# Ledger of designs, part 193: VHH binders against o26223

Target 1, 191 residues: o26223
Amino acid sequence: MKLLWTSQHIKVTVHIDGKVSKMDVLEAIKTRRSIRKYQDREVPEELIDKILDAAMCGPSAVDERPWHFIVVRNREMLEKIPEVHPYGAMVKDAPVAIIVCCDSSLEKIPGFWVQDCSIASQNILLAAHSLGLGAVWTGVYPLEDRVEGIRRLFSIPEHVIPFSVIPLGYPAENPGTRDLFDPDRIHLEKW

## First folded at step 11 (VHH)

Design C15 (framework vhh_7nfr_2)
Fold by ESMFold2-Fast, scan of step 11:
Structure C15 (fold): chain B 191 residues (1-191), chain A 124 residues (1-124)
Amino acid sequence: as target 1 above (191 residues)
Amino acid sequence: QVQLQESGGGLVQPGGSLRLSCAASGFTFSRYWMSWVRQAPGEGREWVSSISYSGGWTYYADSVKGRFTIARDNVKNTLYLLMDSLKSDDTAVYYCAKHIYSSKPKTQDAFQIWGQGTQVTVSS
């Protein structure tokens, strides 16, 4: 028997000028899209602070919390990221980017920093979406050339590993939602 | 390197208008937020207005909202400040400032002033 997956809660929507103004967690997860085109307007520091607070709220292996974050608003530095990250062309057009890093000196369980930084990165994407911003995760680790390129650009010490670069801003594109549910990926009781 | 040249200041009566210009060179003007900052005699610098690199977003100090308009021409690499309904309190040297960051500056180190400014004097 295959289970028909459905929402576990009733959604309440608030309309401002005919649009949804607030979303629950499930809606945020389902409607978040990678955004690569940004308005050239300022993202307030208060919103970045909320996003980083959310990033640090994820579970971390043995509570090692190895993440550090670099907030990049410097126009010249943003313009140099595509030189060391070939799939990061959109970063130069973003008003701000967050570089998620791992301080390896804080690692308590070998290798779990990757999961910790992945969780932090996803929380950044979801928090940004919930605040009306758009963002995209551009991969750095484990690609050695990108890791070392980003390290050199931002003077990151050897014991710290750049994990992802997440440009963000107010969206200048509106991609539609996706239906990604696949019941063939769900197995009851056994494989 | 970076050059910012302000012009358009002068003596004007209260209620009058002036148009300030800032000619920019030595950097990719169309990729930077720009601001106008002023300094009255004996006072510190006061931020007046900012404009995004496309010109789509503008911000104003409460003291100038509704009276001043910031604009830019990315083809001519020129920043403008259109000043209407001028008051004696608007008397200051006006400087054009290039943002280091792609956002509104909160500190003096967040933008750079290279020009000597343009004097605006509002008196009867």
Scores: ipSAE 0.000, ipTM 0.223, lowest interface PAE 14.5, mean pLDDT 84

Design C16 (framework vhh_7nfr_2)
Fold by ESMFold2-Fast, scan of step 11:
Structure C16 (fold): chain B 191 residues (1-191), chain A 124 residues (1-124)
Amino acid sequence: as target 1 above (191 residues)
Amino acid sequence: QVQLQESGGGLVQPGGSLRLSCAASGFTFSRYWMSWVRQAPGEGREWVSSISYSGGWTYYADSVKGRFTIARDNVKNTLYLLMDSLKSDDTAVYYCARHIYSSKPKTQDEFDIWGQGTQVTVSS
């Protein structure tokens, strides 16, 4: 019997340290934090599948959907990422990382792939949080040395551009709350 | 103001070599990917080669791979195209172009600034 994983099987119920919570979209957005410390626990394949489904549900310019994803679970490969990404030290300690890539052959409108891949990256962060995981976006593009380093490590073809590396796992830290609302950044009808 | 000016074109025999230069002014050259694009008589524009801001990444059209080398000097704000083993099919006006995006171009619409062009003629 074949079991197919689809967006239809995604649940909004979150498991956090053995407890089940339903998270509203606004709550997920407001409580998501960058997580750089992870428990020594494997992330189930079904959760990665749900995260990637959410990543692909983002809007893209003229519906070009240029994203491809590399899922890295191999410990030796994760340990090599900090060698080509100086501020990616936490990646070696993560059980898994997702590399968000742009396949430039899928681009329909020049340059909007950066925004498309940013949306996919943010959806990964939000989906991970909603599923009781922690993640952090580490920047690759537009830093030429990091793009080339990641391309070399993972045999990424020249028409594909690595955009971000997102380590994720069960959080081993719980950052405090933030109040980021600033009404001085809101202008009515003109600047 | 923002400008690209090519030089180094000319008449050369098949199998010969030429060095094209493109002088950039009016913008921070070291922050942009740059390309060479050519247009043969009666034909459309053909992308030839691209180089990243640092010069660390280079890309070539299959028709010129192994014969042409793209290079840049960010101190002198100059882009180069070193052309070896020239063929009659390389005859074209060669344009220097500035990228809108820091990636290998897929279409002509990915350039915002173009030079005036320099003529390369390969014949005997």
Scores: ipSAE 0.000, ipTM 0.110, lowest interface PAE 16.7, mean pLDDT 85

Design C17 (framework vhh_7nfr_2)
Fold by ESMFold2-Fast, scan of step 11:
Structure C17 (fold): chain B 191 residues (1-191), chain A 124 residues (1-124)
Amino acid sequence: as target 1 above (191 residues)
Amino acid sequence: QVQLQESGGGLVQPGGSLRLSCAASGFTFSRYWMSWVRQAPGEGREWVSSISYSGGWTYYADSVKGRFTIARDNVKNTLYLLMDSLKSDDTAVYYCARHIYSSKPKTQDAFQIWGQGTQVTVSS
């Protein structure tokens, strides 16, 4: 037997013969959109904890797991982010933001922390979407002015590098659908 | 310079109504959750009500639910507390507070008070 669960964004199919296969992951990946308008609504701390748990489950080079996270709910601090991040205007309107950071003292292989933090950032976006929240990735590294602006604003130590700022909240917009599959970008066995 | 100026307090009889106002200046009022907190004579501060930055979300202490309504006017940069069915236990100095965070305060250190408050006295 199969149990099929549906929500506004995802479907879950469960096989009862002792196998559990969720098809909601592919739908979550395909239906996640960048959300820049948020409801004026509190995000429970329990949901933030689930999102950060998912972020830390990402693979990392040589299992270095160099990520640290700053959870920002302080309204005054959120409103200052656009002053140091020109494309972060939406952050001031979000109830909460997560700053993804790399602790360089945890790095085991040079340069792979960028990939590690990218993976953590994507997991945050997918986890938020799966929990009924909207979020958007905004880049900090490698833009020096943004890195130093965010560092100073949040008292981040010199050995820690801010990588991304991800505002999140309950979505107040529903962007149109996207069809991104391009078979011309797939090459079989040779270029 | 952040300023919060409370007004609208006074003497009212039990069962009466009052409207408190808080004029905000020196910051972008529409970006902040706001609260009312009160302090009765000889007691600590008690959280009364909170409102989200757009007014879409409101929270109330159990002691005032159904009697008080928190509201805001983001064009006038003013916070309101509409107080109905006042009781002697509502006698206190009422303070307007700006949230440090975008959620309702779990502790008093989660919001900031700058004004002198407005005195509400419920007595015959």
Scores: ipSAE 0.000, ipTM 0.197, lowest interface PAE 13.8, mean pLDDT 83

Design C18 (framework vhh_7nfr_2)
Fold by ESMFold2-Fast, scan of step 11:
Structure C18 (fold): chain B 191 residues (1-191), chain A 124 residues (1-124)
Amino acid sequence: as target 1 above (191 residues)
Amino acid sequence: QVQLQESGGGLVQPGGSLRLSCAASGFTFSRYWMSWVRQAPGEGREWVSSISYSGGWTYYADSVKGRFTIARDNVKNTLYLLMDSLKSDDTAVYYCAKHIYSSRPKTQDEFDIWGQGTQVTVSS
């Protein structure tokens, strides 16, 4: 009397219900969670394009927009990321990952590229969430071993700095939402 | 107590319509994806439809697309399945199920809470 699942009992859905997302911006921000488990399901190129468009819409210091992105779908390459990133084990199971990079030749004001690439990374997470995908930011910069490991693995030029690796896919976990509002961190007029 | 309770099943003629309801209690219903799963006589369980916690995303099995609509009311903690153009092969016990994960299930292990089921019979 046990339940047994087979592919015959799970009908393949070719299309979602034509909805990009019904959540507003505040809902997207408040409900986004780090997702580290992914379905064995391809992410359409159109969704990646929308995510990268959102990433490039972030503000940058003096409008320098120093970001470049590597889109990784190759299974062999995804499986090598955990070898150079100790906390990137989940990347090998993702259908795709985005590597956020800084092209230092585009930098107009020294050091602000870190903030620029952080904003781009967060926009990737929010855009992915709004499109029904899950993602997680795994840190690369400023850990020298990770920076050089990712650089070698993806043939990244010396003037380009890998900043973050963001695996993404259709979520295979639902951690629920968090209530993180802490009024003790808000100071009126003065500290 | 944590509970899912289905209702709205019954006997209907081919081409007819039914609305199934699932009342949820004992957990934060609005935070979870919910599904309808059916089991026909002598068959295994078949996933029918899923809906995201906000209702913004819905997925359907190919066998029911265009005929069934999944919906939810997070104020009333109730899941619905609106079934139109019913066929004899829609005859099954329909179960309400709470997801562990957020989208189309592949295995029984992707649900942690199940209802008792409600019988739908499509025949003359």
Scores: ipSAE 0.000, ipTM 0.114, lowest interface PAE 17.8, mean pLDDT 84

Design C19 (framework vhh_7nfr_2)
Fold by ESMFold2-Fast, scan of step 11:
Structure C19 (fold): chain B 191 residues (1-191), chain A 124 residues (1-124)
Amino acid sequence: as target 1 above (191 residues)
Amino acid sequence: QVQLQESGGGLVQPGGSLRLSCAASGFTFSRYWMSWVRQAPGEGREWVSSISYSGGWTYYADSVKGRFTIARDNVKNTLYLLMDSLKSDDTAVYYCAKHIYSSKPRTQDAFDIWGQGTQVTVSS
């Protein structure tokens, strides 16, 4: 048992697994797995800030960068997400979730915001993994019922489109590695 | 169902110390920012201190910075305020308050649940 006595001089101790903290980009890409079980352990705000910084660093069509993010830590709100997202049951058990949104007023090329928000979502997953956290991408767009449900639940304006819900936390499962390399999908010089 | 109950107030002389406690029930205490807010006789509410859900981030009003320490015990669902070097101007009813923590908390004084308060009197 630990009493959290704090002063203005005491900062959150960020625990990053030594193995994960030494991870290079290729290792992060190859070892990232969807994590749907989380420890009952808080994620420091500092780590969320690092993840969101990484999310905004993705390339964007004609530099439109239409993404906006909602950070959800309120337990009551997290528990309501599965009611509007059938495959989001794990969200209620996560300490935090990030909702990736597109502000359509920032869109310069019709339709490319989907790629922009996909890039932001993937960067969230990779950054979380590199920091010792686990996360999973749960799809919202283009399923209209999920889009409307999430929009209503979080008071999202009509010109803003919720794209994905990404719960994250310290992993309570280790699914192991996957070998996804398929040389039959690589063609040299021509099809 | 949701409740905040303060304790630990009392009479103390200038330069003295007090420890306030706030017992929380009916919600997942460890998921919310918590604050102490005080109200002196004949005055409005004054925000004193806030603590993040993890306890790693703390904020203090300039009037109490360096003298007060906010802390929490997420296992016991209890919020604390350690008050050192008390001054007559610290005399007030001290309230425990639960933040409305949402996706974009930009107002540190937005609260949805309040305790009943505990009286602190600093007098010689």
Scores: ipSAE 0.000, ipTM 0.117, lowest interface PAE 17.8, mean pLDDT 82

Design C2 (framework vhh_7nfr_2)
Fold by ESMFold2-Fast, scan of step 11:
Structure C2 (fold): chain B 191 residues (1-191), chain A 124 residues (1-124)
Amino acid sequence: as target 1 above (191 residues)
Amino acid sequence: QVQLQESGGGLVQPGGSLRLSCAASGFTFSRYWMSWVRQAPGEGREWVSSISYSGGWTRYADSVKGRFTIARDNVKNTLYLLMDSLKSDDTAVYYCAKHIYSSKPKTQDAFDIWGQGTQVTVSS
């Protein structure tokens, strides 16, 4: 017997304005927006798996890849996040959130884990957008009260640092695209 | 009732094949990563393989890579381990295990529900 479904790479198709389409990388980068309002719809585990795989594909200083992820679907736990994160009010309304963490025991070069976890967080946002979901990066590190609050809520060990909380779901808002290109920030050959 | 029940073990000759099954009940099987873990006589537990919620992602220990295939059927709530080219070193009790996250598939501490185990003996 062949059991081929377990080795298949799932083809990703983006849903835009109720229609299915493919989104290229540049389109995903330019059209991704922070989404804070979500439909009352469950996010399939398969999409979370794809998002986390993308998160782990980011470049990392000396390939230390210090990231760990907590996937939160429990409504009671999601409702407690705003109590320790003042700008995390939208998390309680999301069907799921991902907490990006750094395992400091995996750190090979001091301080670069912040860049590593930032890259993982951005990959989560882009992957979610490419799959028709909305997400927002809510900052935890380096704000000590938020770091310790999240640590206590999720029983995170002292050697692990919670970096960001990213709620995600099917978007219930469309803020539109921003025009952020500023040629005055580009210097040719020299400053 | 939450349980995992393994089956399909037995005696097989070197180079032979076996298919292990694990029937899951009492929880939403399709929402969890599942693993196979084995324990040889006189040895500690060794992680063998893990599979994602949908079956789209799989991970294997170096000792079994290329010989074993992990699979799942979310309609039947069943986990499988297809074992080809069996070696005497594969002799062990094989356990089905539910784990919390894919990030720690190589640790026994990541598992919250275990089956009773099924014995695999590879011998002439």
Scores: ipSAE 0.000, ipTM 0.160, lowest interface PAE 15.4, mean pLDDT 83

Design C20 (framework vhh_7nfr_2)
Fold by ESMFold2-Fast, scan of step 11:
Structure C20 (fold): chain B 191 residues (1-191), chain A 124 residues (1-124)
Amino acid sequence: as target 1 above (191 residues)
Amino acid sequence: QVQLQESGGGLVQPGGSLRLSCAASGFTFSRYWMSWVRQAPGEGREWVSSISYSGGWTYYADSVKGRFTIARDNVKNTLYLLMDSLKSDDTAVYYCAKHIYSSKPRTQDEFDIWGQGTQVTVSS
């Protein structure tokens, strides 16, 4: 019988990298790219906890901090996401995804939760990048079919709004860096 | 019909080796993290080891690290636990368990399917 013996018969040993990347903020912002291809390697829960800590450090309107997060590692659940999110096909190939949600009961000023959850989503992308992971933001809100599909799939209560789905993993692609600075988009004193 | 069926338990002497198997059916085995959990007489359940759906990542409790190896055969839908250098403290009923989520379990509530268990007794 030919067996898949992960730690007995393979030459390489499973290695947990305890190193944290040290990248300055501007470098992280400028070199972050959307990553849609992932290695077949699970992300340690400790790294997810660091990413979510960073997500919760974003500013929010009148300090409402309305964000909640669902961490999805279950393969069958990840494979169902593209059924309700047509442009989320890459999620099924990711080892983990984070769903960023707004608890509307925590909202203090109408409409600003969108900005709050956008900030949390961006912090997830930047934190993942700084830790050597790749991620991509797939939009849910404001497309009602996607909102209701994700809500139903993950048993999300009616007062909670799914905002984004962010698959994460060790990157299996390197799209390179872009020079995006355009001084023609900067207006001095007037338009 | 969803089930996990363990085999390979028995009586062994200290320092001996034993290989446990768990046959899975009724779900897509290759898509889930799997674990071994044990329960010694008079004790609570203790997580022993977990393996990712691909087999590329494994985790071990400190008490078994370096002595036990977890493996899987996704073609055969079978989970394995190879136990080397067995100690009397390894005496327990060993359960095969399917994760609800593909993550290291914090509580036993993170498993939705359990096997019947197989008895391992280490004594002279």
Scores: ipSAE 0.000, ipTM 0.141, lowest interface PAE 16.6, mean pLDDT 83

Design C21 (framework vhh_7nfr_2)
Fold by ESMFold2-Fast, scan of step 11:
Structure C21 (fold): chain B 191 residues (1-191), chain A 124 residues (1-124)
Amino acid sequence: as target 1 above (191 residues)
Amino acid sequence: QVQLQESGGGLVQPGGSLRLSCAASGFTFKRYWMSWVRQAPGEGREWVSSISYSGGWTYYADSVKGRFTIARDNVKNTLYLLMDSLKSDDTAVYYCAKHIYSSKPKTQDEFDIWGQGTQVTVSS
């Protein structure tokens, strides 16, 4: 499979020897919310590149990294997504969406591609939030109608499985944070 | 109509062979992992074998490893179980099941579509 980039510039990754504080990371995790309303404002290609870099840094079973990504900015294509995804109505209002896909030819250990693509999807959500953007995970796999609809709409090959559609943009809503800690779900030393 | 229909069961002598088939309809068969699950009289369901959507990965229960072969035909939307060296302990109703997740199942709750079953009896 060949990768497609929206930018004509080769991205240079500079590794900085430094650690983000644990509280900064924890704050990002705890304050990320699903965002379904977006400003009418372009998301720069540089930010999308940073988000996809983060997506590819997730752990993967036996390092198979089966993920591929489709970046959709075309308004006509975004407007067609709700026709094949009933809960994707917000996608048509987003300036950009990322479709997370699994290339089954890259799968080294059976079934873990779902976990790999889930990790990539979550990294997209966290990276978007850290960059001042809002995003929401809309599910595709394992729902047959959505998988087939998205495959047909974006000319996805049979050996590639669309996993999720993630619209992104500058948020036009600001939901509050949630306190979800439940100590009854924690067991010490045994069940 | 979403359906899985098994066939090929019957009475066979110990050491014999059988070929089970499962015809799938009403869903895109080639995109899902499939399993064979059996149930002996008075016992719970026992997972037998699984195959990935592409056929590239197969798994077997220790009790059948080396004797059974799972296969699929994505053009004909059919799942197969080739059973060799059958033993009396293989006597059970054999069910075809569609996976919810693309992984080896941990429990029977990880299947969303089940066939009606086909009886396999191994006796002298």
Scores: ipSAE 0.000, ipTM 0.099, lowest interface PAE 19.7, mean pLDDT 84

Design C22 (framework vhh_7nfr_2)
Fold by ESMFold2-Fast, scan of step 11:
Structure C22 (fold): chain B 191 residues (1-191), chain A 124 residues (1-124)
Amino acid sequence: as target 1 above (191 residues)
Amino acid sequence: QVQLQESGGGLVQPGGSLRLSCAASGFTFRRYWMSWVRQAPGEGREWVSSISYSGGWTYYADSVKGRFTIARDNVKNTLYLLMDSLKSDDTAVYYCAKHIYSSKPKTQDAFDIWGQGTQVTVSS
């Protein structure tokens, strides 16, 4: 349905309507797991568009919204990521990966771009999960070797910082559920 | 030609504020961690603050925490030190320094490029 490209409000309506997601927000947050094994099945561009729309809806310090995204489907490029990211071996087996980047020229308050890009990365993971996909956040920043390796590999300009690499696909694994609630980490009124 | 050029120093009374700038040229400024280092009269160099290449990470010496703010503008290739609640003990020549490595300095050997310095005097 390419009518979505004619209007942003139509695009938002389709996302909210639940035709593309049946999980409520709390369910999505609580059941999302890192997925590192993917089916040999292409992810439609429409789902990537919905995921990136969700990524850009996160709060941003002073509304700077410094995020940029690289969508990688080229198999040769995906296969090169493990050469510059030691814990990114699963990326070569994914049908697609999203590289979350910060355009430092858009930063209005020093340091908050890390929070902005973390929020965008988490929204990608949640949106993917809600749409029946699996994904995993592989860390790039603040590890300088990974940052420079990814920058070189994808011709990223010097003023843009690669933050995370998130492979996505239809899941080929089902990790166990976790209950992570710890009341000892909640303090009322005072420490 | 690799160069770091500080400015913004001067004479200020205790409790006052100053903003130091460091203009970088001849290298890819946005790629490197940057620091401010000071040298008081008759003393050795003291690390003051560091900022990551992106600005996402900042570190401060205990003596300046809560009073100084380090910032950078990667479009203008400029490093800043915003100094508030200045004390007589803050009197020093302030140097801009480029890191060799992308980490908080453990020693003064962490820097390969230094500016010429700018004098800050806190006195009545």
Scores: ipSAE 0.000, ipTM 0.083, lowest interface PAE 22.0, mean pLDDT 83

Design C23 (framework vhh_7nfr_2)
Fold by ESMFold2-Fast, scan of step 11:
Structure C23 (fold): chain B 191 residues (1-191), chain A 124 residues (1-124)
Amino acid sequence: as target 1 above (191 residues)
Amino acid sequence: QVQLQESGGGLVQPGGSLRLSCAASGFTFNRYWMSWVRQAPGEGREWVSSISYSGGWTYYADSVKGRFTIARDNVKNTLYLLMDSLKSDDTAVYYCAKHIYSSKPKTQDAFDIWGQGTQVTVSS
C-alpha cells in the first residue's frame, strides 16, 4: 500500500499493490466441477498450450508417456462428435475440444496406457479450471462404437486409440462444490 | 512368456465344417485385435479374418465372407474361427496372430506373435 497526498486543488490518490488470489492445488482439486455450458467466447491458443503442457507432466507407467492430443476448433467437426458419442451433446456448443489419444507404438507395458491417459485427462481438467475455464471428461475408451466413431471422424491411425473427448471453454454455469470426504473409506494399517 | 496355440484342424470333406481354437497366454488378450491368417501349400500368407478386442467388430477376406465366423472369449483368452461350407481352396495351415498395435489388418498387417499353426485339409 502507498499513499500519495497533494494540494487542495487535486484529489488524494491511494495506490495499493494489486494481488490476484491464485487457486492453490488443493482448492483446484476440491472446487473443479464438470462444466457442460460454455460462453460464446474463444479460448486463446496460449491457454490451450498451458493445458497441454500440464497434461504431458503426468506420471506414466515405465515412463512410456503414450499420449497424443488432437485440438478441435472447427465448428463442423465439433457438431459431428455427438453423432458418434451419445453423452457428448455439449461438445457441439464448446469453442474447443481436446481428444486424448494413446499411440500404442509407445506402449512399454500392456494395459497401463489407460491409466496414463486418465492422468493426462485429469490434468487437462485441473489445468483448465485453474485458468478460469470449464471442461468435462466424456468417455470414449473402452466403448468400441465410440472409439471407432471418433477414429473415423478425425482420421486417427489404427495404432492410435482415442481415449477421451474433453470440451472446454469459459464456463456459462456455476455448479456448487461438493464435500466428498468419507472417513469410513480410510483404513489404518490393515483393511 | 507370450504364446498362441492353435487347435481344431483336420481332414474334412467339401461342404463340411470345422471350428478352430487359439489359446492365448502371456499378454493382456482383451486389449488386442486378433487375426486368423492362412498359408496354402507353396503360396504366401493370406489374411482371413480379424476381430476387435471386445469382439464387437469383425472383418473378413472376400474369399471367406459369409462362410467363416471369427469369435473370441476374453474370459478364457481364446480366439475362434468357425468355418462353414468348406471348399478345397480353403486347404491351408491356419495361424492365429496377435497385432503389434491394437490395429486393423486390412490397412496394416503387422503382427508380432504367431501361433505354430493348425492344418486344415478339405478333400473327398
Scores: ipSAE 0.000, ipTM 0.127, lowest interface PAE 18.5, mean pLDDT 83

Design C24 (framework vhh_7nfr_2)
Fold by ESMFold2-Fast, scan of step 11:
Structure C24 (fold): chain B 191 residues (1-191), chain A 124 residues (1-124)
Amino acid sequence: as target 1 above (191 residues)
Amino acid sequence: QVQLQESGGGLVQPGGSLRLSCAASGFTFTRYWMSWVRQAPGEGREWVSSISYSGGWTYYADSVKGRFTIARDNVKNTLYLLMDSLKSDDTAVYYCAKHIYSSKPKTQDAFDIWGQGTQVTVSS
């Protein structure tokens, strides 16, 4: 979506079960849930492109932008992910998964790639939700066995670090929303 | 109630074959990588082979490649090791082991559940 100066604000339009819903940024943040059950329905390429565009719009330390993404639609490959990620069983049932990676050769400030890839991962989750899709972040880094397993499975070079695996699809569950606001965690002026 | 029980060991002549079985109970067998680990008399534990949840991925120690085959039956919750062209150096107690996480084990700390072992003796 192109921003124009004549536009007062951008509203994100989502399609949920064929219905059009308008969602602002705060609503998207507050209503996003981890989704692990997916409809047997393909996700259009255009929606994946929009999600990846949003992922790359995150802030990055000294604008290093070290992220690379692998888009996995091949059923045989998706079925192999749970073999190297024990809590990734839902991935085999998803129509598509995105693997978020860090290319260490693009890193300008040591160690900040973890924050960069976390931001990209969260943007994927929010963008997917805003487009009527469900997704879940399954952790890869810093668990060495998962990092090594995903690297081998997808022929990822030694200088590239797999960070997260995010299966996504049209949701087949609605766990409801949470209100997590806790004023006891807010301190005014000092601790 | 979580248990691994090996069977199928015994005495075999050099060049012979054996099939080991490991019956799993008390956990969801289909969710875990499984391994065979052996211990020869007076020696430490040696990793032999690993198999993924589905059986789609297998790994072997260099000493057994081409001679041993690891397999699993997820309906029967049973792990197998088919041992061909047995050598005297294969003489050991063979243990079935459950992985904590997926992937090829780097150390013995990769396993949380062990069987009691089955003795394999290769001798004339």
Scores: ipSAE 0.000, ipTM 0.152, lowest interface PAE 15.2, mean pLDDT 84

